# Designs tried in a protein design chat: miniprotein binders against Enhancer of translation termination 1 (ETT1). Part 26

Target 1, 377 residues: Enhancer of translation termination 1 (ETT1), of Yarrowia lipolytica (q6c872)
Amino acid sequence: MAKRPLGLNKANKSKKKKLDSAEKAEKAVAKEISPENDESAEPAPALTLDADEEDDMGQLESLYKNWTSSERDSPRILHGVVHECDSLLQKAKGEGLPARFHEIYAASLLDLAEFADKKKPVKKKKVKSDDVAPETSDMFVDAALERVETGLEQYPEDAGLLFVKSRALKQDIDEKMSAVSKEERKETAKKMISQLNKILEVFKLAQKHASTVTPAQLDVVEELIELSGALESVVKQSDISETTLVACEKFYNEILASEKDENTVKKAHRGVGTCKMIVADSLLDLLDDDDEDNDDTVELAKKNLKAAIEHFQKSETDEDGEFMVTLAETMIQYGNLFETESDDQKKWYGEAVKRLRQAQRLGVGKYDEMILELEDD
Key: E = the ipSAE of ESMFold2; O = the ipSAE of OpenDDE; V2 = 0.75 times the mean of E and O plus 0.25 times the DockQ between their complexes.

## First folded at step 10 (miniprotein)

Design v2 (from v1 with A42S L43I; at its last look DockQ between E and O 0.72; V2 from the best seeds 0.62)
Fold by ESMFold2, look of step 10:
Structure v2 (fold): chain B 377 residues (1-377), chain A 98 residues (1-98)
Amino acid sequence: as target 1 above (377 residues)
Amino acid sequence: SKERIRELMKKLLKLLERIEQLAEKIEELAKEGDPETVRELSIKIHELEYRLILLAFKILRLKRHGSPEEVEELEQEIERLEDEIQKLEEELEQLSKE
């Protein structure tokens, strides 16, 4: 504990303490003014639906939108969001706030975890009782989970809260995996597969109750896919990862079926393409275990890679060089499954080279050697 | 046996081809048909595709450790999926006549 507390963590902790103190004072004042009502603890200002009183949630939404639209390279906006959340809790005594309040608060705590120090293996689980103990990323994740559960007690089927819960549970696995030694990683990952099933259950429930999906909610799906891949790479157990991929792809396809916002549709196409590419990779990994009877499995992998390319092409832009590289890599992988020097292989290698050159023109990477290999007649 | 597993994979691929044909018909129906009906059919098609992909992984893993009972269960599931695909084909055929 020799390190000074981070100003961000200390400020967030101080705001929570200030809220508790002000909450007690607000109850005393409300009791003096209206002792006969006894229900002054209700969040009447947030639930009256008067235009002026609704400005508090509108102000919170606006501040949170400033964060989500920013570069997210500094926690300063997040401190403002959390401060506003603490203020609203103090004003309403935390009882009558809408589901969206809890969602924003929990999501902001999760984002703050990215700026906090990581918990050290072994030693950090024992803490002294000092008031100024430094806050670590796992503490913010735990706080976010507590906030989400508080919201779900009042709004058990709110899709926004359920999406944040799935994100928080995913981050909790990351924190637990980072806290163990390399010798313990495989056994810990095996335990986390059970937690992955819980995240999937929360994800499916959120998807069931979702009436509108934002691009930010699609970020949660990307993070869930990443989690399943990370656990698979450690444990070499694909059945859980495959179930997660199917659920995520289903969610993306439901978005595509409704076709609302062009940015959401493009991101969903990239999501479907990513899922199909991972399925193809997983199928091809099984070929490494068996050389006989591979033709049908290669056919399945080809179908998935072709579909991935088609989805990626529907989401292509002239501005995203990193995505051009992703698409090119998928085209190369597809081309690799054709006969050497076949017209189809050369076609897809050619399409990949076009994207690699475009990415280089945008300043993304250097692919001269790869391009030469792909153009070998 | 390997022979039954090969037959399962071949049948799975043929079912996927039928799903692809259904997806093309749904895409054509989307140009002139009822949006809610098209959306529901699209969801059904994707659900069937996902079940077939998961079955493919199960079949491939039986090559390592599968029992005759497990193979029989997968054969029955493919038959159920074929029945569901057949019903969708009939539903789309009826919608096309109107």
Scores: ipSAE 0.637, ipTM 0.885, lowest interface PAE 1.3, mean pLDDT 77
Fold by OpenDDE base, look of step 10:
Structure v2 (fold): chain B 377 residues (1-377), chain A 98 residues (1-98)
Amino acid sequence: as target 1 above (377 residues)
Amino acid sequence: SKERIRELMKKLLKLLERIEQLAEKIEELAKEGDPETVRELSIKIHELEYRLILLAFKILRLKRHGSPEEVEELEQEIERLEDEIQKLEEELEQLSKE
């Protein structure tokens, strides 16, 4: 009785649970944003304006720093930042503002989009003309794109603006994919895959004009890889955005060649490992059960999974139980490409079990059934 | 045609093995070599690896739907990559002697 390879089927289930949790959060927030004029809004904590913040830009930086240093649970501070940006625009008559102004404003609009209602696919129901369309997340992303383009017209080589542009373009894909009808979703996803490469080129341009790449900037590239995989899953074509994936891997390897910051290096190793894993998965998805010549494809998938494991091990931390699960899953996939009951398979299953047990100890999940299944093989 | 495609995949795997060996040599050179030279060589090796991976996907697509002309184009691209890898092997062998 051919035991079905365990690893491939579970990765698809975890992705589904994250999507369902996002839908539940939408229902809770929609109820309480009735603007009851309850006058008892405690005064915003008195910004201890340092004495040198008499500069309009110093005040804006202070407000934005308060947002970035907050729990980011309420758009209240962001509305303050955007209001200050609008005040500065009016005062300056839209001229002579620094690159950093446009960056803060665009970034704050992108952060506001996360609190806004998502645009629903327009069912052909007659929208009555008189309902002011509620501000939707797409409107904030569009406004952020316009703001960052306005900044880049004046400051075309500003790294901060270029990074915000890359984030805005990524978020615009998410908005377009949320707003699209089920019927057009596949075609829209194909179009969006072609835009991922443009986002990466904007990011590379930002990097070229930056002195250093931050770990938070690398998260945008990770999100591009995840978005690529998500869009590909919608398209259901074996035509991986091979170009985006390879270009992201190239980017991370260029960081690994130049960067010395331990956290940046760890993130870059995770990034390369993720790229290698997706390459391997994609090669395995190209296997034909009727093709006797699959051995070379399996060998290439094995090489990529091995490299993924090596990069992930370089970025492993004793406290990151979620990443330990990702590494364990990759080790299981690699073990699945060896002969059943081989010493190599047992080795990699054993290394996966160690990480799954560690993740359980950290409270990340329960893997007892999967551990038993990997120990009984 | 299927036999030519099989030969292409085997050549590609051998070129990847050569790239892996070059990467190991660069990691050794990184201990004593010029950091800028090591960085440039590392970037070149990764670029060749990426080009080989992209070719692997093209080869696998050709197994399903490939024309003889597309197979010939891939043969020529593999030969170009082999020549580039050979030059890097020679460059690294020269740097290991200095």
Scores: ipSAE 0.537, ipTM 0.837, lowest interface PAE 1.1, mean pLDDT 79
ESMFold2 (binder alone), look of step 10: mean pLDDT 80; pTM 0.769

Design v3 (from v2 with L13M; at its last look DockQ between E and O 0.70; V2 from the best seeds 0.62)
Fold by OpenDDE base, look of step 10:
Structure v3 (fold): chain B 377 residues (1-377), chain A 98 residues (1-98)
Amino acid sequence: as target 1 above (377 residues)
Amino acid sequence: SKERIRELMKKLMKLLERIEQLAEKIEELAKEGDPETVRELSIKIHELEYRLILLAFKILRLKRHGSPEEVEELEQEIERLEDEIQKLEEELEQLSKE
């Protein structure tokens, strides 16, 4: 009785739980944004305006810094930033504003989109003409794209604007994928896959004009990889978005070749490792149980999983229990490609168990059943 | 056709082994070599690795649905990659002597 390899089936279940948690958060926030005019809004903490903030841009930077340094739990500060941006636009008559103005405004609109209601797929019900369509997240993303393009018309080589553009284009894909009907979802996903490469090219252009890439900027590339995998899952094509994944891996390796910042290097190692893991998974998805010539495909998947593990180990931290789980899952997948009960399989299962136990100690999850399964093999 | 596809995959696997050996040599060169030269070579090797991985997916797709013409196109692409890898091997061997 061939024991079915344990690893492949569980990765699909964890993805489903994150989607269900997002749907529950939507239901809670929709109730309390009744604008009751309760006058008892405590005055916004007095911005200690430093004396040099008499400059309209200095005030905007201060407001935006307050947002970025906050818990980011309320759009209140963002509405203040956007209001200041609108005031500055009116004062300047839309002319002579610096690149940084357009960056802050576009970034703040993207952050506001996260608090806005998502556009629901238009069921053909007669929208009565008179209901002011509520501001939806797509409208903020569209406004952010328009703002960043306006900035780039004046400042085409501004790294900050180009980074915000890359983020806005990524978020526009998320909005399009949320708003699409079930019937059109597969076709829309195919179109969006072709845009991922364009986002990466905008990001590379931003990088070219930047002095350094920050870890937070690399999160956009990580999100592009995740989005690629999500879109591919919708398309159900065994065709890896060969171009985006490979281009992201190339990008991270270019960072690893040039960058010296430890956090940037760790992020780049995670990125390469993730790309290698996706390559391995996609190779394994191409296995045919009736094909006697699978050995080369399995060996190529093993090489990629080994490389993924090596990159992940270079980025491992004693406090990141979620990443320890990802590394453990990758080690289990690699162990599954060895002979049952082999010394190599036992080794990699043992290394996975160490990380799962560490993640449990950090409170990330419960893996007792999976640990027992990996120790009994 | 199946035998040609099997031979393509076998050639590709050998080219990946050559790329792995080049990567190891670059990591050795990184200790004493010019950092810019090492960076450029590293980028080239990764690019070749990626092109080989993409070819692996194309070969695997051809196992299911491939035409003889598509197999011939992949044979030609593998030959081009082999020539590029050979040039990098020669470049690294020259740099290891300086």
Scores: ipSAE 0.516, ipTM 0.830, lowest interface PAE 1.1, mean pLDDT 79
Fold by ESMFold2, look of step 10:
Structure v3 (fold): chain B 377 residues (1-377), chain A 98 residues (1-98)
Amino acid sequence: as target 1 above (377 residues)
Amino acid sequence: SKERIRELMKKLMKLLERIEQLAEKIEELAKEGDPETVRELSIKIHELEYRLILLAFKILRLKRHGSPEEVEELEQEIERLEDEIQKLEEELEQLSKE
């Protein structure tokens, strides 16, 4: 049974590589987080800020928009956003601020966590008071959760706050798993498993109160799928990943039934396809080579891979070469389940080759060796 | 025990095929029928698909080591799902005759 998980590994590795680069930048940034040690209120934003003192939220919105539209490779704009948030807190004495203020503040703290030092498993730090500025990524996540909860006390159904909460809860699991020793990993992972459905429930509540869900907001659901697999690997408990996969697939299908935004719908189709592809892989991993009745399990895997391809095709564009590779890899996996040199296998390998050639023409990568293997034995 | 587990997987695959046939009928109904009824039926069918997928993993894991009590629980779950699918088939058949 030949397996080709190329696309899944490539996507996961790309996200991890960006995180590792941010960790180096975090060490350079941690000293600049203290509010009292910050330089003057002159951030270095890429765009002009509003000068109207009567519209403080307008100034904050403009500065935050500069961050969200930037390359996000430096925390400099985020320092400006947080500084403005601190200034607004002082003016309001911590009361009477809109939900959007709390949302921006919490989201900015979460984004700063990507630039902060990671907590080491050998030594742990605890935040003792509100006057202690966050120094490690886990402390930024804790601060963001506290800010979101403060906002939710006044605005319990605010979609923006609930979306940030789901992000923060997911990131909190990552931080706790990164911080513990090897001896503590299994017990900590067991505790984190109980929180997985909480994150999806918070996200569903946010969706209920939102006019639409953006593709970036859906990133949390994809990350839940990856996180559930990682946690199952640690605790060796066999049904965690499948339970989360099914819950996420169900949620993506609910998005498809309710959302009209073109990019959100495409991302939901890609989400369903990914869930079905992982289900197929997991089923095939459970095959017993000594069992002559494997045909039903292989047929179920084939049904899931075929459905994954159909969903991926509904979200395919002529401009997204990286996704063409993902689809091609899924087609290869499906083709591998047919008999060698069968017409069906050749058909699906041919469909994969078409997409690899298109992705190569778009500059995504070099696939000449793989294409030759697929076209000829 | 192994023979009962193989029969569970066969039954599961047949139930999935029946769900696929229901999904096709619902798509045909969606072109001419009531949108809320179509939505409710689609939700029920997807929920049954999800439950069958989870059962497939449980069945495959019992092949390694499963007690007669665990196998009996899965047989009862499959029977409950078959009853639910049959109820949906009857509901959809009645809607189609109109």
Scores: ipSAE 0.668, ipTM 0.891, lowest interface PAE 1.1, mean pLDDT 79
ESMFold2 (binder alone), look of step 10: mean pLDDT 81; pTM 0.775

Design v4 (from v3 with K2R E3K L60M K63R; at its last look DockQ between E and O 0.74; V2 from the best seeds 0.57)
Fold by ESMFold2, look of step 10:
Structure v4 (fold): chain B 377 residues (1-377), chain A 98 residues (1-98)
Amino acid sequence: as target 1 above (377 residues)
Amino acid sequence: SRKRIRELMKKLMKLLERIEQLAEKIEELAKEGDPETVRELSIKIHELEYRLILLAFKIMRLRRHGSPEEVEELEQEIERLEDEIQKLEEELEQLSKE
């Protein structure tokens, strides 16, 4: 009765839900491969730029910032970015454009791919169409990869291009995994493990040449963690997730040692905490009830959960109710590893309850039943 | 092999405790010490921790069926890590003298 299964079961449930979501994405893309030509017809106007019209890259940078700062609910600004990129390409003729141009262009194509996954073909009786070249999400990803490689031919050490390449390679795995039948998923996933290793190599190279890392560039690290788990679940091969987790935690810690931007540092702390939490979950999943060494493994899991909580607390804010729930769940998992009704278990359940009440006040969810279970000690 | 694997996990846990103590000392040094030296020591500590975590997963997977040769490989890696940790402990002790 030393362990309360509620917290531990939630962690396993969350991992299973992520796998189910990946499987749904693969099915959705396979159904949405259809010809459509209207995507390129209505780019956003370049006149929304906050830049000098005589500075072509300044105009592009301003338009791209408008996109990255927006809610990203519509591709209209993004079409304007791509249109400006096409214009600059034609003006340059010989492709004497800076690395940043290629980075923006490729990143914008990757962002467009996310909108392409939701289009539907126009199919009506007696309807005719002169548009014969539809664009799908995998075509945008392929175009982004081609663009980033073109940029890297001229700027092989550019960190920005290398970060975009890592993102494009990850998105390419998503496209390939979603395009295959369930009969081919395991074989395709085995091939994608080699691509995962390539992403890690590209990401390490990008970091080597980077003077700074943005919060948006850190999104790829979170996606690598999720991707490794999804691939491991499909191929049923050990150590893929563990190797990826260690590499990602190393990257986050290197950021913490050198980065000064508060948003990047906060995100890196949350990254380390997430890695340590997953390590603890993975160790506990390997327990054998008949094994006499379980006590040391539980203690190692406890050390990782404690460290995760410490990192999460360094990145905690009063405004992020969803993160309060993540932190509370981690505290419950940690509390579950103490002896039932111990002072330590009660302490950590109490800390979790505080965060759940705060999250509820912020409108994230309803936690009254869970709070009652934790206080019923 | 079962006893050797159990002892490997115990040794790993002791090495992790020493890493935690080193990390605490490095944080104490950070207020007064050279920032580049503190950064380099922190990177070394994290690298040792990463190697120990990967070894923990290997130990867990070999506990059911570990050949004597696989166990010997892990024992040798643990010994190398002990030596690296000891060297770092000596380096940090020297820096604490200032």
Scores: ipSAE 0.602, ipTM 0.865, lowest interface PAE 1.4, mean pLDDT 78
Fold by OpenDDE base, look of step 10:
Structure v4 (fold): chain B 377 residues (1-377), chain A 98 residues (1-98)
Amino acid sequence: as target 1 above (377 residues)
Amino acid sequence: SRKRIRELMKKLMKLLERIEQLAEKIEELAKEGDPETVRELSIKIHELEYRLILLAFKIMRLRRHGSPEEVEELEQEIERLEDEIQKLEEELEQLSKE
């Protein structure tokens, strides 16, 4: 009786619980955004604006820096940044503003979208005309896109604007996918998959005009990979065509070839490893149990999982217990492709168990059952 | 048809092995070679690897639903990739002699 490979497909169920928890958070935040004119709001910590930036842009930079350096738990600072942007826009009559103004404004609108209510799929209920539609997250993303396009009309090669555009386009996909009906979801997801490549092209254009790529900018590419997988899951097409995945892997390898910053290099290794893992998964999903010609496909999946492990090991840190779990999962998957009870299988299960035990020691999850299962095989 | 597709997959696997060997040679060249040349070659190798992986998916799809014409198109694409890999092997061999 062939023991079914223990597909760690359970981790994908935990992401489903975070979606359900978002529905509960919706009920709590909707109560406190009553504009209670309570005068007793403790004065926002006196922004020690270093007094010397008499420049309107210096004040905006200082406000935005205060946001970016905060815990980002409240939109209060962001509303201040957006208000300052609107003030500057009015003062300038919309002309002569630097690229950085449009960048800060667009970025701040994208960050405000995270605090806003998501647009619900329009059930054909006749909304009466007089209800001011609440500001929804899609409206902030649309405003951010408009702002960044306005900036790019003046500064078409500005790296900062191009990076914000890539983020805005990614977030616009998330908004469209949240607002879509269940009936149209599959068709919308197909359309959005084709846009992921365009976002990566905008990101590459930004990179071309930037001196360096930051780790935070690479998070956008990681999010594109995650979004690709999420959209593919909705489409249920196993066709890794000329996918965002392959283009993202290319991008990360271009970073690895040029970049020397340790954190950027680690992020790029994680990125390549993730791409290799998804390639392996997708090859394995193409296996047919009755096809004698599967050996070459299994070998190609093995090669990709091995490469994924090697890239992940180059980015492994003793403090990142969540990543240790990801690496362990990849090692288990690689071990599952070897003969049962083979020395290679035992080796990779043993390496996975080490990481799982380390993650447990860091307080990341409980893997005792899984460790036992990997030690008993 | 199935035999032709199987032969195509075997050719692809051999081309991937050639790309792996080229990647190893580039990692060696990176110790003493021009960094820009090494970067350009690394990018080319990865691009060829990606194209081969994409072809693997196309081949796997053709195993289920492929026409003879689609198989012929993939054979031609593999021949093009083989020629590109051969040129890159020759370029690296020349750089290793300088």
Scores: ipSAE 0.435, ipTM 0.797, lowest interface PAE 1.4, mean pLDDT 79
ESMFold2 (binder alone), look of step 10: mean pLDDT 81; pTM 0.783

Design v5 (from u0 with L13M A42H M53I; at its last look DockQ between E and O 0.60; V2 from the best seeds 0.60)
Fold by ESMFold2, look of step 10:
Structure v5 (fold): chain B 377 residues (1-377), chain A 98 residues (1-98)
Amino acid sequence: as target 1 above (377 residues)
Amino acid sequence: SKERIRELMKKLMKLLERIEQLAEKIEELAKEGDPETVRELHLKIQELEYRLILLAFKILRLKRHGSPEEVEELEQEIERLEDEIQKLEEELEQLSKE
């Protein structure tokens, strides 16, 4: 019984990318080609030591910011960032480099892994990463791990390095899982569950030492949720997915308790809502047919879906059509748990229809058939 | 028996109701209470909610099978949660008198 008007719960994340960044990339490069403006008068020398070091890091920061603001569809900017990192590393003989240098270097190597070809590792620690330039995605990840550990030797509590370490360790799991045969997949996944628990500890430590958390740093949390589900689907008798969901929700709620940046707060609300929605789905997946205590489980799922909707509504904007669809899907899932044709079901289907229509006006999908099904119920 | 597992889920739902009532009381205290104290209380409530969610999954997985020892462990955990909730209810009662 009960119609499933929107039962295709494919949680496909489409990241918010809508900025034309190509002209900003050219601006950063153009700033480098005007060194001819010089003063005709000689001011008194002062404070040259810190200015020289800060100018080098300032250029690296600008190059990296140009990459992070771009469409990230080619590695051209990243090659420039890594080349600058190599240059600064060679110039730093006898001088220390700041934690931020190691962070940018490792993060850039991780981004380069995305563009590299896949190769199965035979023995992961057989070669020194610095002796051989990375060619494959796993070699870039190994190089990034070595770089972040070098930074942590001098800055063991640096939040930025700890956030990058979390990302590097997560990507290392992806490389190991993609490189193994089908026969070794379950044994490897069991080992990666232990690694995932380590990532959660590292991320918690990073958050403890961070004065603020950026939306980009929160992307790791979203990836951990996906990874935990993938690992549990292979092992099946682990509680890693639920444990990870709860840990991630905790991270988001701690941000909501203290963070002031509006974009970070919105992303945290969306994160809590996503965690609660997945908890509800997971609870409903555990129902047995003809079980006399299903009512309590359904009630718990309804509580989580209601809370998810409330968090999503706090992060709702008039210009984000992709998110309107996510919210509408959650409202439909909630409505499906009410009696067919009840006032509550009609209310929540109506709220979902409002969002689907607005998303359609923004050019995000076509929902006329789905809207008709929701209004016919 | 499956009856003990069913009773655990019922107890869990009752504890969740008590947490919801605590959250409402914390919102009333937020109007005139110290902001850091209110923040700490919110975090305590959320931690209890996290533990209840994980416990719910453990209870549901035991329905396919469950040893008396595993059920007893969950019964002890629910009692610990109830004690923590009661302590928080007493703390909020004292703060509301101030």
Scores: ipSAE 0.719, ipTM 0.906, lowest interface PAE 0.9, mean pLDDT 79
Fold by OpenDDE base, look of step 10:
Structure v5 (fold): chain B 377 residues (1-377), chain A 98 residues (1-98)
Amino acid sequence: as target 1 above (377 residues)
Amino acid sequence: SKERIRELMKKLMKLLERIEQLAEKIEELAKEGDPETVRELHLKIQELEYRLILLAFKILRLKRHGSPEEVEELEQEIERLEDEIQKLEEELEQLSKE
């Protein structure tokens, strides 16, 4: 009687709670965006315009820098940036604007989409003709895509525009998946999976024209991996073979081969490790309890989990308790593939327990039950 | 058919072992070799490793639903990868003698 592997299936339930918390945040923000004309809007903190920013673009850069340096909790600054972009666009008659203008404008529209109401699946209710359709997040993403394409028509090799395009295309998938009916969701997800590779190609083109890749730019690739997994879960087809996953792993390995920035290297190691982990999971999902020939599949899953652990260990930090949990979970999964009570299993459970205890000390979760279970095996 | 699929998986696992040995040799070459050549070799090995992982998924899928024709296509794809790995082994052996 094989003891059922301890269900790491609980971690997948925590992701479901974050989705429910997003639905509660939607209800709170919808109440305060009543345009109360209250004149007592505290003056926006006086932009200490450095005296040399008399240029219209310098003012726009300053406004955008104020946004990017803020807690990003209010769209107020973003509306100021977009308004300045519209003013500059009108003044220039849409011509002679630099690549950076189109980048800032498109990026600001993408950031505004995060504050906007999501488009609900159109139930065939007769929308009365006269209701001005509320500005929805999809409209800001569409406007950002149009803006970045306009910039790329003039500046086709601009790295900043290409990075914003990659972000906009990713966000457009999120919007399409949010707006789709339950009936069409599976078919739409299949179509979106094929677009993930195109986003990565846009990102690679941006990288080719950039001098350096920033850690924040790598977040887009991480989000592509997460989005791939989310879309695959909807499709329920383990067609990992030509996936964005392998292309992302290749991309991260190209970074590891060339990049010397410690933070970029750490992120690339996390990225490769995540790819290896997903490969292992997907191999394990292909196991058949009635197939006597599972040994090669288990061995291949072991190799990928081992590589994942090695990459994660290279990116481990003493302050990142959330990542310590991810590493511990990966170590537990690897330990689960060894013989019960084997020295190898005990070793990997012991290494997981160390990280879980460290995460608890950092205030990340409570794992006392899981620690006990891993120490008693 | 099941026996052919088992043989494919066994061949694939051997090719992965050959790639692991190539990776170790590249790490040895990285101490004294041209950094650009080492980078290119590392990227080639990683690409072959990816292609083998992809083949593993195809093989595992064929265990459930495979046609004889699809098995033959995978046999030919494994043979092509074996030839590419053999060329890289020869290239690395040449570079280790210079």
Scores: ipSAE 0.490, ipTM 0.819, lowest interface PAE 1.2, mean pLDDT 79
ESMFold2 (binder alone), look of step 10: mean pLDDT 81; pTM 0.782

